# Ledger of designs, part 1: VHH binders against F-box/kelch-repeat protein At4g38940

Every score and structure here is a prediction.

Target 1, 370 residues: F-box/kelch-repeat protein At4g38940, of Arabidopsis thaliana (Mouse-ear cress) (q9svj9)
Amino acid sequence: MSSPIIIRAPKKQPPEPPCLISLLPEEIVVDIVARVPRCYYPTLSQVSRRFRSLVASPEIYKRRSFFGCTEQCLYIAISKDQTSDIHWFTLCRKPNGQQFSGTTASDHRLVHIPTLPPMPMHGSYVGIGSNIFVMGGFCNWKITSSVSLIDCRTHTAQTLPNMPKAVAFPVTELIDRKIYVIGGSDTLSPMKSPSRIMMVYDTDTEMWQLRARPDWEAGKKWFSSVVIGGKIYMRTYHNSFVCDPNDTSCDRDEVLHSKEWWSACVIDDVLYYYDVRENCLRAYDPKQRAWGVVKGFEGLLPVACKWSKTVSYTGGKLVLFLQKTEKTEIWCAEIAVERREGGEIWGKVEWCNVVLSGNFHIMDCVAVVL
Positions, changes and structure headers below are counted from each chain's first letter, unless a header gives other numbers; Kabat numbers aren't used for antibody chains.
ipSAE, averaged over its two directions, is called F for ESMFold2-Fast, E for ESMFold2 and O for OpenDDE. V2 adds 0.75 times the mean of E and O to 0.25 times the DockQ between the complexes of E and O.
[cut] marks letters that were taken out.
The coordinates of atoms that the task and the answers printed are left out; those that the model quotes come from them. Centres of patches stay.

## First folded at step 5 (VHH; framework vhh_7z1x_3)

Design t1 (from c5 with S105P)
Fold by ESMFold2-Fast, scan of step 5:
Structure t1 (fold): chain B 370 residues (1-370), chain A 124 residues (1-124)
Amino acid sequence: as target 1 above (370 residues)
Amino acid sequence: QVQLVETGGGLVQPGGSLRLSCTASGFTFSDYAMNWVRQAPGKGLEWLSSISGSGSYTSYADSVKGRFTISRDNAKNTLYLQMNSLQPDDTAVYFCARGPDYSSPWYEEYFQHWGQGTQVTVSS
């Protein structure tokens, strides 16, 4: 809840009570903060200099791991003018009081991380543990082979050895601790065909391997992907495919392709995406090869949106970002999904509100464990 | 509906200069990167230059770097190409093309929004 600014304060102000937390031993403060949900850390950093230093400390994240209090945290790559450098934001929350409805009022916000440098556009962003790998893309309209590692505990970035080839707009997936970077372009020219190479990074050996891309419909461009059961599900403009990165085989799935499943996520081996034209959350079950509509939250989300993005979240939940046709507001909702008798999927909107205002575009969303 | 109209082409002598213009309508011009590309008689398309939506970032093909300058006026929805030190091999139809919608995963749109072109002939 908001506290209005009191313009007419009393002439005699009573002394502020001392902050009792400042009197606690450091070890106890660390233990308390380690048990606080990560989404409140931006708020805690504004309480005092001590908390600001503490939430940026590697010590707090070691303590969280020790207590088993780690959680998935969302980091969002955002462009202000679509053509400017990418900046990192994190999804944070302030307490707003309980509401007795399906949609609770919330104070969720996207908060800029000013200590991180601008990132290349249309590169690859992969969350592994508490880190984000940033690979390729373009900056200053030059396609790069640069690799950076963002430590989400400290909000610092480190430069790593370059990729074998520069690439933008690839399909990038993490399978069995290996990062697969497939296709994409080495130029911003609209006439250039997508790359026929695949680059594989082994996170354990820290080595890149340059491979010829399997003949997955040679010449096709790759625009969207998810991983289900160790297989890469990819959508191009013309077809959708199910591919095993260890095999050269690639099976078409025409039922999967019947929907424009952009920016999809996966929960319990089911693919979800939000259909902005029909204003519904769609689910694809690869075992049955069938599309369904998620029930239970009709009329609770904004309409007349031009794009959507879903990201999977712990506990059988997804986070949905929506941009209205006017480029003034980014909306966000957290949706819990469950499978019911007869195979029906039902959803519950935990909260929904505007998280960022202004001419901003979400380029990617990455989940890390903190 | 996206419309791009190129003007400013014509006949020029070797060593001369021309300024091409491209007027855009049907979209928010400042939200998109813009490109200049050309096609010489009997040859394929050649990318020449790109400019970011804000105008802060530019890039050039090696064949025109130092001779051509790309710029834009977002208030007028207009893209420009200043061409200096023109040579006979610069003779081509010059097209402007809209860059991708960076909020869209469908990169294929990048290949669809072109103007009709303007003819540049460099001849003594």
Scores: ipSAE 0.015, ipTM 0.395, lowest interface PAE 7.7, mean pLDDT 79

Design t10 (from c5 with Y107F E108A)
Fold by ESMFold2-Fast, scan of step 5:
Structure t10 (fold): chain B 370 residues (1-370), chain A 124 residues (1-124)
Amino acid sequence: as target 1 above (370 residues)
Amino acid sequence: QVQLVETGGGLVQPGGSLRLSCTASGFTFSDYAMNWVRQAPGKGLEWLSSISGSGSYTSYADSVKGRFTISRDNAKNTLYLQMNSLQPDDTAVYFCARGPDYSSSWFAEYFQHWGQGTQVTVSS
């Protein structure tokens, strides 16, 4: 193998790899492991030092890509005890856990990644392939232009060239392999208007470009955005806009704005968000310009939640995070969504359980392909 | 209905000390990080110090590090700034500001809630 192997030291390790595993050529072992679902990788890491090294190597992930065995994995940026220190967690399934027949409960948990450094608050997090781009935000109460790249295959971070301008609280979207960073502020003072500049990063050329931002009212706060059909759909407190990133103008959509679609995701050109007040998953179809409610899982999700976030997932699925108002519990559910005959949208809860307990706050969730 | 009121400013000699207080009302004080910011005559705003909602984390600007101490009493809804070894260039109006909301998982407001300020003058 040409790539360095990163091994994490467990508190208890066997002194030598098992003899039988050592008899197989490295290339054959890599081919076998690449075809194993990633949820078994923690278990494999306990078999031998060799397997621990393999599951952390770039080589195994290249083989998974070559064999078409890649999986979408969720990385969650979390603050502890209301500190400005943000740490990375990943959503993991425990393969040897007990799941009761017929329940939606599972052994999914959020697991801390201690080797990654703390991240800035209120910057941008974008998943591209097996990497997370971390851009801007504030650290030690200073707004930064710093850019970091997290390699999720090895759980290592590297510094990239800075953005042209420091920014916190921007709208950030990925369209056609370009990262658009729009609006936000270069100061923590509320006396300053949001930035009138858009920064665009081309992932192919690895260069930043400054552009005039899409036309919207100065002083609007940025709260939520998604991409549908190459256009950026944005919600501020007072308005929802549909913007083409190549134009300076944005069209208002009053029907879209009629719902508080915070922390939404997109599946097959339909916008989804979870309404914590009415305890339902809502869907917006931009072709019909109409809101609907997803059917099929009433009463299966926790109630009395103060916050929700949806993330699109492979196979026509979304992952929903919910935080209880009166408990220090973060719930997570995987929901398969499909459009049925007659145009109704139906959902199926594949699993739903508490994934993290304690005084933790989810800052963002990023999907990568591993 | 968010209100922040600063008190404790005044005239002090170089090398002296002052303690500023900020009384908060209209929100759950312990849920929000709090900040001290100042504005010297003819200059822009300068951030000085922040404290997390729990009080477990504090941060300071280099200009005041080692001289100023931020603290809070969540039972009294009060934020404090203990200022020691004051210098003439510490002369400014001092503001407390709420936020950002660190319990927010998707959005935090800019520093949108500020007090009216309290004047600190360091001169002989």
Scores: ipSAE 0.011, ipTM 0.372, lowest interface PAE 9.3, mean pLDDT 79

Design t11 (from c5 with E108A)
Fold by ESMFold2-Fast, scan of step 5:
Structure t11 (fold): chain B 370 residues (1-370), chain A 124 residues (1-124)
Amino acid sequence: as target 1 above (370 residues)
Amino acid sequence: QVQLVETGGGLVQPGGSLRLSCTASGFTFSDYAMNWVRQAPGKGLEWLSSISGSGSYTSYADSVKGRFTISRDNAKNTLYLQMNSLQPDDTAVYFCARGPDYSSSWYAEYFQHWGQGTQVTVSS
């Protein structure tokens, strides 16, 4: 009953009664834990001190890789109560034996990670392996060139050498183990043009280089981007462009621009985004330069949403986040997509649930492999 | 249209005090966090202080902590900055800025709505 928490070294104690699980050889315990889904690791850490140490151990993640038991985990940065108080969450999926109805029937939710450091707003966030690179953005109205690396195995962060230039609101894409940071701003003034510089980080050499950025219209810092076939597809307010990161010229795609494809993802070289006004998932095939609507789940997702974000997921799936206009609910759905004969794309809602309730806003979502 | 109008700036001696006001219109004032930001001659923008929509939470830059106090009157749609123990390096244009629209479906820029500023000069 004191405000300060005193952490003491373990005192000498009589031997505790043996627990059957604590008598298992280390190799067997590591083998068992490596095969457990990552979302259950917080629960495992409550079983014993041994399990708590194991779930944070580099050895467990090596064993998961060896067994082919790695999984794609989503880390979400969220603002609370319309403030710059940014919290990290993970998407927890708890499979059960019942059929998912597409509205509510599962234990899926966003789980807060209190040990992760605060994220700068509107910087670059890139998942590579089990790590998240955090680059630039702004904190306390200062645009920064700072770089941090978050190790998602331990939920610890380290500082890396700075970027050549400070930037916020860039287009950021990962292509062939190189991180391309394009455009953005070194000032909070909405009247100034985006930066004419592209910064490229080679993750193998750990070196930055500066290049001229591809040509696009000057103006608003509103960008959405995806990578398809080693090219960067980006949307500004007035145009959509297809750019080779090794060329300064961009091809305009008027068909791509005919839809407001914000927060899109890519599965098998097809671009997907959720249209909150028409309540449908739209798909763009760059080979045919044509938009289509994904069929098979009409009426299964929440309506009257003001915002959506799609994230690609393993096995030909995407994760869709939706925010209600009239409610403080964040919905999440996992949708399996398949291209059928004749070029039609069909979707199946595997599950759909409210994953977070309250005055929260999704700032970004990063995928890592654990 | 969203409008923010700052008043209360002027010339003051070192060690003096000023109270800045920002009158807001065109939006539900209590729904938004508000900020004070300044720009000294030849320098970049410096964030000074924030206050939550309810007024329950405040934060300050280290350079002004203990000297400046942010407050708001939601009934009057007005934001305040009480500045005490002013120093020559506090000389700047002071801006009122509406907090980010975290609910934007368009990825609009965070700080689209701020005023024209009010000049504060601290000199003998």
Scores: ipSAE 0.026, ipTM 0.473, lowest interface PAE 6.6, mean pLDDT 79

Design t12 (from c5 with S105G E108A)
Fold by ESMFold2-Fast, scan of step 5:
Structure t12 (fold): chain B 370 residues (1-370), chain A 124 residues (1-124)
Amino acid sequence: as target 1 above (370 residues)
Amino acid sequence: QVQLVETGGGLVQPGGSLRLSCTASGFTFSDYAMNWVRQAPGKGLEWLSSISGSGSYTSYADSVKGRFTISRDNAKNTLYLQMNSLQPDDTAVYFCARGPDYSSGWYAEYFQHWGQGTQVTVSS
């Protein structure tokens, strides 16, 4: 009966072994995988070399687009400190074993992408389709005009032609498939005026153009920006401006400037940012020209935070990153926002988790469609 | 007018200690994060340490973590850097720099306002 030899327990016979899927025509396998949520792709990549190659294939992403099964994915540029190179992480959802749409709860984590090279700090990062444009910044304390393209389908990077001028700390926005790179500095010299040029990249023609800048107050640096209604909303230390990139004038908005709207995002033409001092999500409607507080999630987010960043997300949602003052951990929450009767804005926290532990700093967050 | 003045540099032997001071004027000192940055001969600028406006949060570059301590006295508008276990490669001009106390805006203002620097030389 028994001996020191381990007796292998009998396995229940599954209906079909996993290897039988290898008998399906390639087109059918591609069509099946294209309809699977991307959170399952790491698991699929461990099943076989065929699946590992498939989930990294540009063809799978073309099929996802054809079937309308694309997902907005967040890529996060992270450094350990202000002098280290930036490394790319992606916000990954772990399935909890449920397959019912709208009822699946999941753990979210920032996962390092080791195949992508380190990037310069304080440059511009813009997501367009399945790609991230990385422009300018500094590496080893030298400001660059370099441009890199990250293909998020394959997690590979390639070098593109340089910008006309080197720049770090610019305001960078995407409007009508054109990337506007405004201001910033071409030197690390203290108290020098920022670059007073505007560089525009047309993603369709793949050409850079130098343009006259909109009229704005001399000697000011821009530290935050969003796009609302085709206009660039910018915050400097002393003023907030509303600029039409095709106009020569930037109008000042003192009501907008009354709040420290750093790291803001836009949903349905409303500006949102998280106020770490008062622990609330604030909203600015430029049509009403008034600040409001988003209601409905009191006590659900971590408090005593030194840093926040908001990013707009599919379906009228935003993603909020928070770092606690004394902890070496980054929290992330997904918040659905809705306008209710009377014009009040209400929020619902769909999840909130620690996504990265360690002395890391988020430099930027980019949304791509995969 | 924002002004920052560094003092306390000098010659020190390897393994020694030195304390730098930075006196601020022209702004409400406690509203801003403060930074120490250095530049070694023939090299670029290297960020060393930051402290929040209240003094409750500090951060350090790996090259100085455990050896240097940043602190501030908001009543005196003064920033300090205590440097211990100094090495010859710590030889540099040391600058203080102002940053905001806001989340993502903190990095954007890193090089906006600086002092003139104070020379630290570590040699036998």
Scores: ipSAE 0.006, ipTM 0.300, lowest interface PAE 10.1, mean pLDDT 77

Design t13 (from c5 with S105G E108P)
Fold by ESMFold2-Fast, scan of step 5:
Structure t13 (fold): chain B 370 residues (1-370), chain A 124 residues (1-124)
Amino acid sequence: as target 1 above (370 residues)
Amino acid sequence: QVQLVETGGGLVQPGGSLRLSCTASGFTFSDYAMNWVRQAPGKGLEWLSSISGSGSYTSYADSVKGRFTISRDNAKNTLYLQMNSLQPDDTAVYFCARGPDYSSGWYPEYFQHWGQGTQVTVSS
């Protein structure tokens, strides 16, 4: 038997300038910082080396989860020229009206994450907890089966085991902690039919399973999907479908298909998308099988936009990205939506700002909990 | 029905030139951005160039900048690619593809409607 190993705490560094909070025990400081909104973390990192280390620590994010103080954070996959690999940005807010630098006076900005490498475009990007799964896509004009995991607490990436098949442009949805990767292509040519194979990743077991795709219309290209009530709602150029991935059949929804519900999101079982041609937010209620227009913010959003994307956000809200037709500006707005008496849906624009300028293009937007 | 037909491919010596054409039918040609994409033997698809519906805006991949010129004739519903200073690594099948309703490039919709392709071989 060897003598007991004495574990000693590291020697303390030289004292920093006085700070009242620095006099508290570490566990109490961690508890206090965990309850502070993340938008204040850059400011806290300037108070002392201790706080700088804490706000970058995985422990602070676990403590936030324990206290129920987590917040949903948006990570955006962006291509500079629409033909290169994606780069990761996050939507950041300056607290208490502090403006971001530059010619754009705005409380909100898309900020590049330089520690993350460029990643394949047109793959699957899925947020689960504090992580982003990056699966497939194409890199250097080749379709890949590669899988990467981004830890949003540290802004680091690690490699995971490959998917069973290489795929780009799939329909990807998260249902009951399983990632469904459906269809897509192993080439960039649309002359080839979409894949008949469905790949399912179980996030608990970290295992891939190959399954036969449910009886959906074959040979069609998909470009939009959402999940409502455990069913996958998807839009092709010719049809919109409602499919249960555990059933052998799917149903067409002609009312749903009557609108080009591209880059849609779901809030409280209602599908939302922004119509850039008519400058309105449209809502589809699958129980009533009817389209409506969200009221209450007409004239408050930028017009003459060529592209939009909606993302659901906590508290009955959505985030809307808009790109101007004649300017290299990406606008972002946060909209609270509510159902009122008589079934009308009303919206309130909480903020609307230019978040990124330049020849940048949003490829995808992912929500994580931090 | 949307139809795209490429012509003008063939065998050419290194340093030579070729002009590819793509004739479009079944849609209002001037309303859509158009693209040229190639596939070399044993390699994936490579986007080369885009042109706006009006012809006012063009973009090129770095591999072909200064050598290739995209143009269109909206009266004839025809897209062109003028290829100069051809190299052996330009050997590929060249495809014409219709862009989306938006003026911005490289969405999945760019690849909804393609021609059958035309073979270009650069060898001595």
Scores: ipSAE 0.000, ipTM 0.279, lowest interface PAE 12.1, mean pLDDT 78

Design t14 (from c5 with E108P)
Fold by ESMFold2-Fast, scan of step 5:
Structure t14 (fold): chain B 370 residues (1-370), chain A 124 residues (1-124)
Amino acid sequence: as target 1 above (370 residues)
Amino acid sequence: QVQLVETGGGLVQPGGSLRLSCTASGFTFSDYAMNWVRQAPGKGLEWLSSISGSGSYTSYADSVKGRFTISRDNAKNTLYLQMNSLQPDDTAVYFCARGPDYSSSWYPEYFQHWGQGTQVTVSS
């Protein structure tokens, strides 16, 4: 046993010197903070009341844009169960894989945004600039046509005019500042046929247009999609299709359909999804019309997972979410992908850790620029 | 290995009541919405009711609203359907079905997880 601390009354230390940065003019402080990665803003808010006010200011985001210091930030729609309202979380990421301490692993986590109200699930969630559009879905078992706009600079939400029709479980894609909402259901009855309509929202004119879908697609359920080269790639249970959004016809792609490409993302015109059964990242090149496996990180990701989600990230990267079958843990990894000579794709895991514990379900992932 | 087992069906007279149960295994029951669906002789599948994983939200087909009550006991991994004021046209095989997958394949995966069904016959 070591000796306990007996003496506890040392003389008070001299006052700390004043913080030198507090002596700088506001404009200079704004310019400095605008160049700081957004992941450090929570830490900055703890330094002083001045910094707390500053990091919540719209002015800081204008300066970031002016200096070209914007970064892609991930917002995650999470439900406690698959039929309750969603709550918004953000992913705290460290730039360039840096650590706060050389002795600690990266401190990445999903952080709840308490200023945003619960919102309908199984709707459309689209990131445009610094905003998220939340459209349709359901709450309290009612399908809604409501539209909300989230300003990610301030974490505030406002209501916008409704969609022409209520819809849940649609396929949703953004092409040339137009939001395409395709299929889905206007009722929670699982036995009803999917919608035959396509709704198109023009973000510049703020106008909705209703368009028809090809009749032979009626009665087929569409559950996965990506955009490659201005075309919408869609998967149903039975087929995968490539559609021009300005044409009512879709062509089948049998090679694309040979894999169960759920919750996929696109980087440099290549489709990526994570195969939880084979524990590998798969890539589809529509120009080569061939599936490949991404090499270089075998055995670095958690196994025995029940679902996966991928979202594209700046710099030729993707973010992968995984939930283990036997654990209430959501894992997240950032993977850099690179095409090499001979058409091989290689990946590097920049980081991988548990980001949320508890029985939570990721409904969607949205990228915004801040 | 997902399993759903329905019990509680049988013969009942018009105006009578029955309580159906569905015992789930092989998945985290509280993560999933659960559904009751029926198939009457010579007819297609008819969705009747859904309940959220937490039990906080319920929904009903107009044909059964006010007569049927869906509930669940997540500690027992059991789903229930209380059927009151039964009518001859309620005669059907009643199925328990697990709700949609979280993110990817709501519609295709819905049909993969059904119970064997339990027969309800409303006489006369």
Scores: ipSAE 0.000, ipTM 0.349, lowest interface PAE 10.2, mean pLDDT 78

Design t15 (from c5 with E108G)
Fold by ESMFold2-Fast, scan of step 5:
Structure t15 (fold): chain B 370 residues (1-370), chain A 124 residues (1-124)
Amino acid sequence: as target 1 above (370 residues)
Amino acid sequence: QVQLVETGGGLVQPGGSLRLSCTASGFTFSDYAMNWVRQAPGKGLEWLSSISGSGSYTSYADSVKGRFTISRDNAKNTLYLQMNSLQPDDTAVYFCARGPDYSSSWYGEYFQHWGQGTQVTVSS
């Protein structure tokens, strides 16, 4: 017997071509996305559920670290309407000249993170890798020893074991992957001296150590601090001190103290702070023991400000936050600094915009690596 | 110059009531949160209650919640603490304290501006 001729079905419409990226192994897709700047991640999250999951995945952020494609991202602790807690905001940029919605057109805004709960104010806020440690402070007017860890990849928070002691208004610095929590107070007292105990958290062992605080004339005074060359530089109302965390010795620096260097940052071993009274950026070189004024942008920043904060940023830059006295406006500027012939420091304002309007107050700013 | 003056303390029997007042001067009262804090004999300072500048938001320590009520009159620059169902353990010096100035980088210590206090004694 003979087999019949095979009749083929009529041609169907050609299927739409699949997305080319769907043809790639997962590892290659992760490699590609890891090399994309984070300002494009909101756009990528709109492409598919797969991309939305990828840009929030711990794997993508590990891959970014492996390739050296990480970026510094700023997280800002903000108080609203005189509450005793802080809320977290991120400094966000829109690419390609796109602007945020609102009455003032700008490509930079502070954006609230609604998934994070309110957290204690006047505690320690430390960025390590992609995480923020939130330690101590007060919440509902109670001084706490609580520790929270914010994962900035997912914008989630988890509770960690408490500090050995409750503390508010400490000096806090990160040196060699150890968090030093110094001074502050554990009680409501207008007459109590700062804590005699220094608490040290080792991020590698996840263990706390109690140490004796170096003896200095700190009294009941406000503290401000920076780290330069592995040493802690701190300011009280009466004195500025240089302390070695591996030695109990602290030396006074009278030249450093000649300026009111509150809310300072450090770039290439030089201390920077913004003087709201004189409307200038000041720089201190601890090797020369000399103050200078940063040149090149006089009159480019808002005036009549009651408060400033500087934070160091990638590539020899700083970010400056300014709060106006007469208006409910928070301004932000990115400033590139460079040393020129003769030792002069020059600055260039890359951008300057209103980033938040309303009854908000910046409590602290933390840089993380994502 | 910031000044806070507490009044209304005294001797009261257990189960009794007292109303404390704090008169503020030297600053715009409605711009600041206000607090009541006490210190019992031989004990440390204990925060009791806070009220927002507008008066719309209040908070209380667990030890006084349901017994004490904080309020303010911004037209009179006066803060109040209504204390009901007083117990011997409520015996303390009661202080009025201005909340942090959230717009100022200079307030690095909590409760920099305090009154002199008013004595409350709960005893039979």
Scores: ipSAE 0.017, ipTM 0.436, lowest interface PAE 7.2, mean pLDDT 80

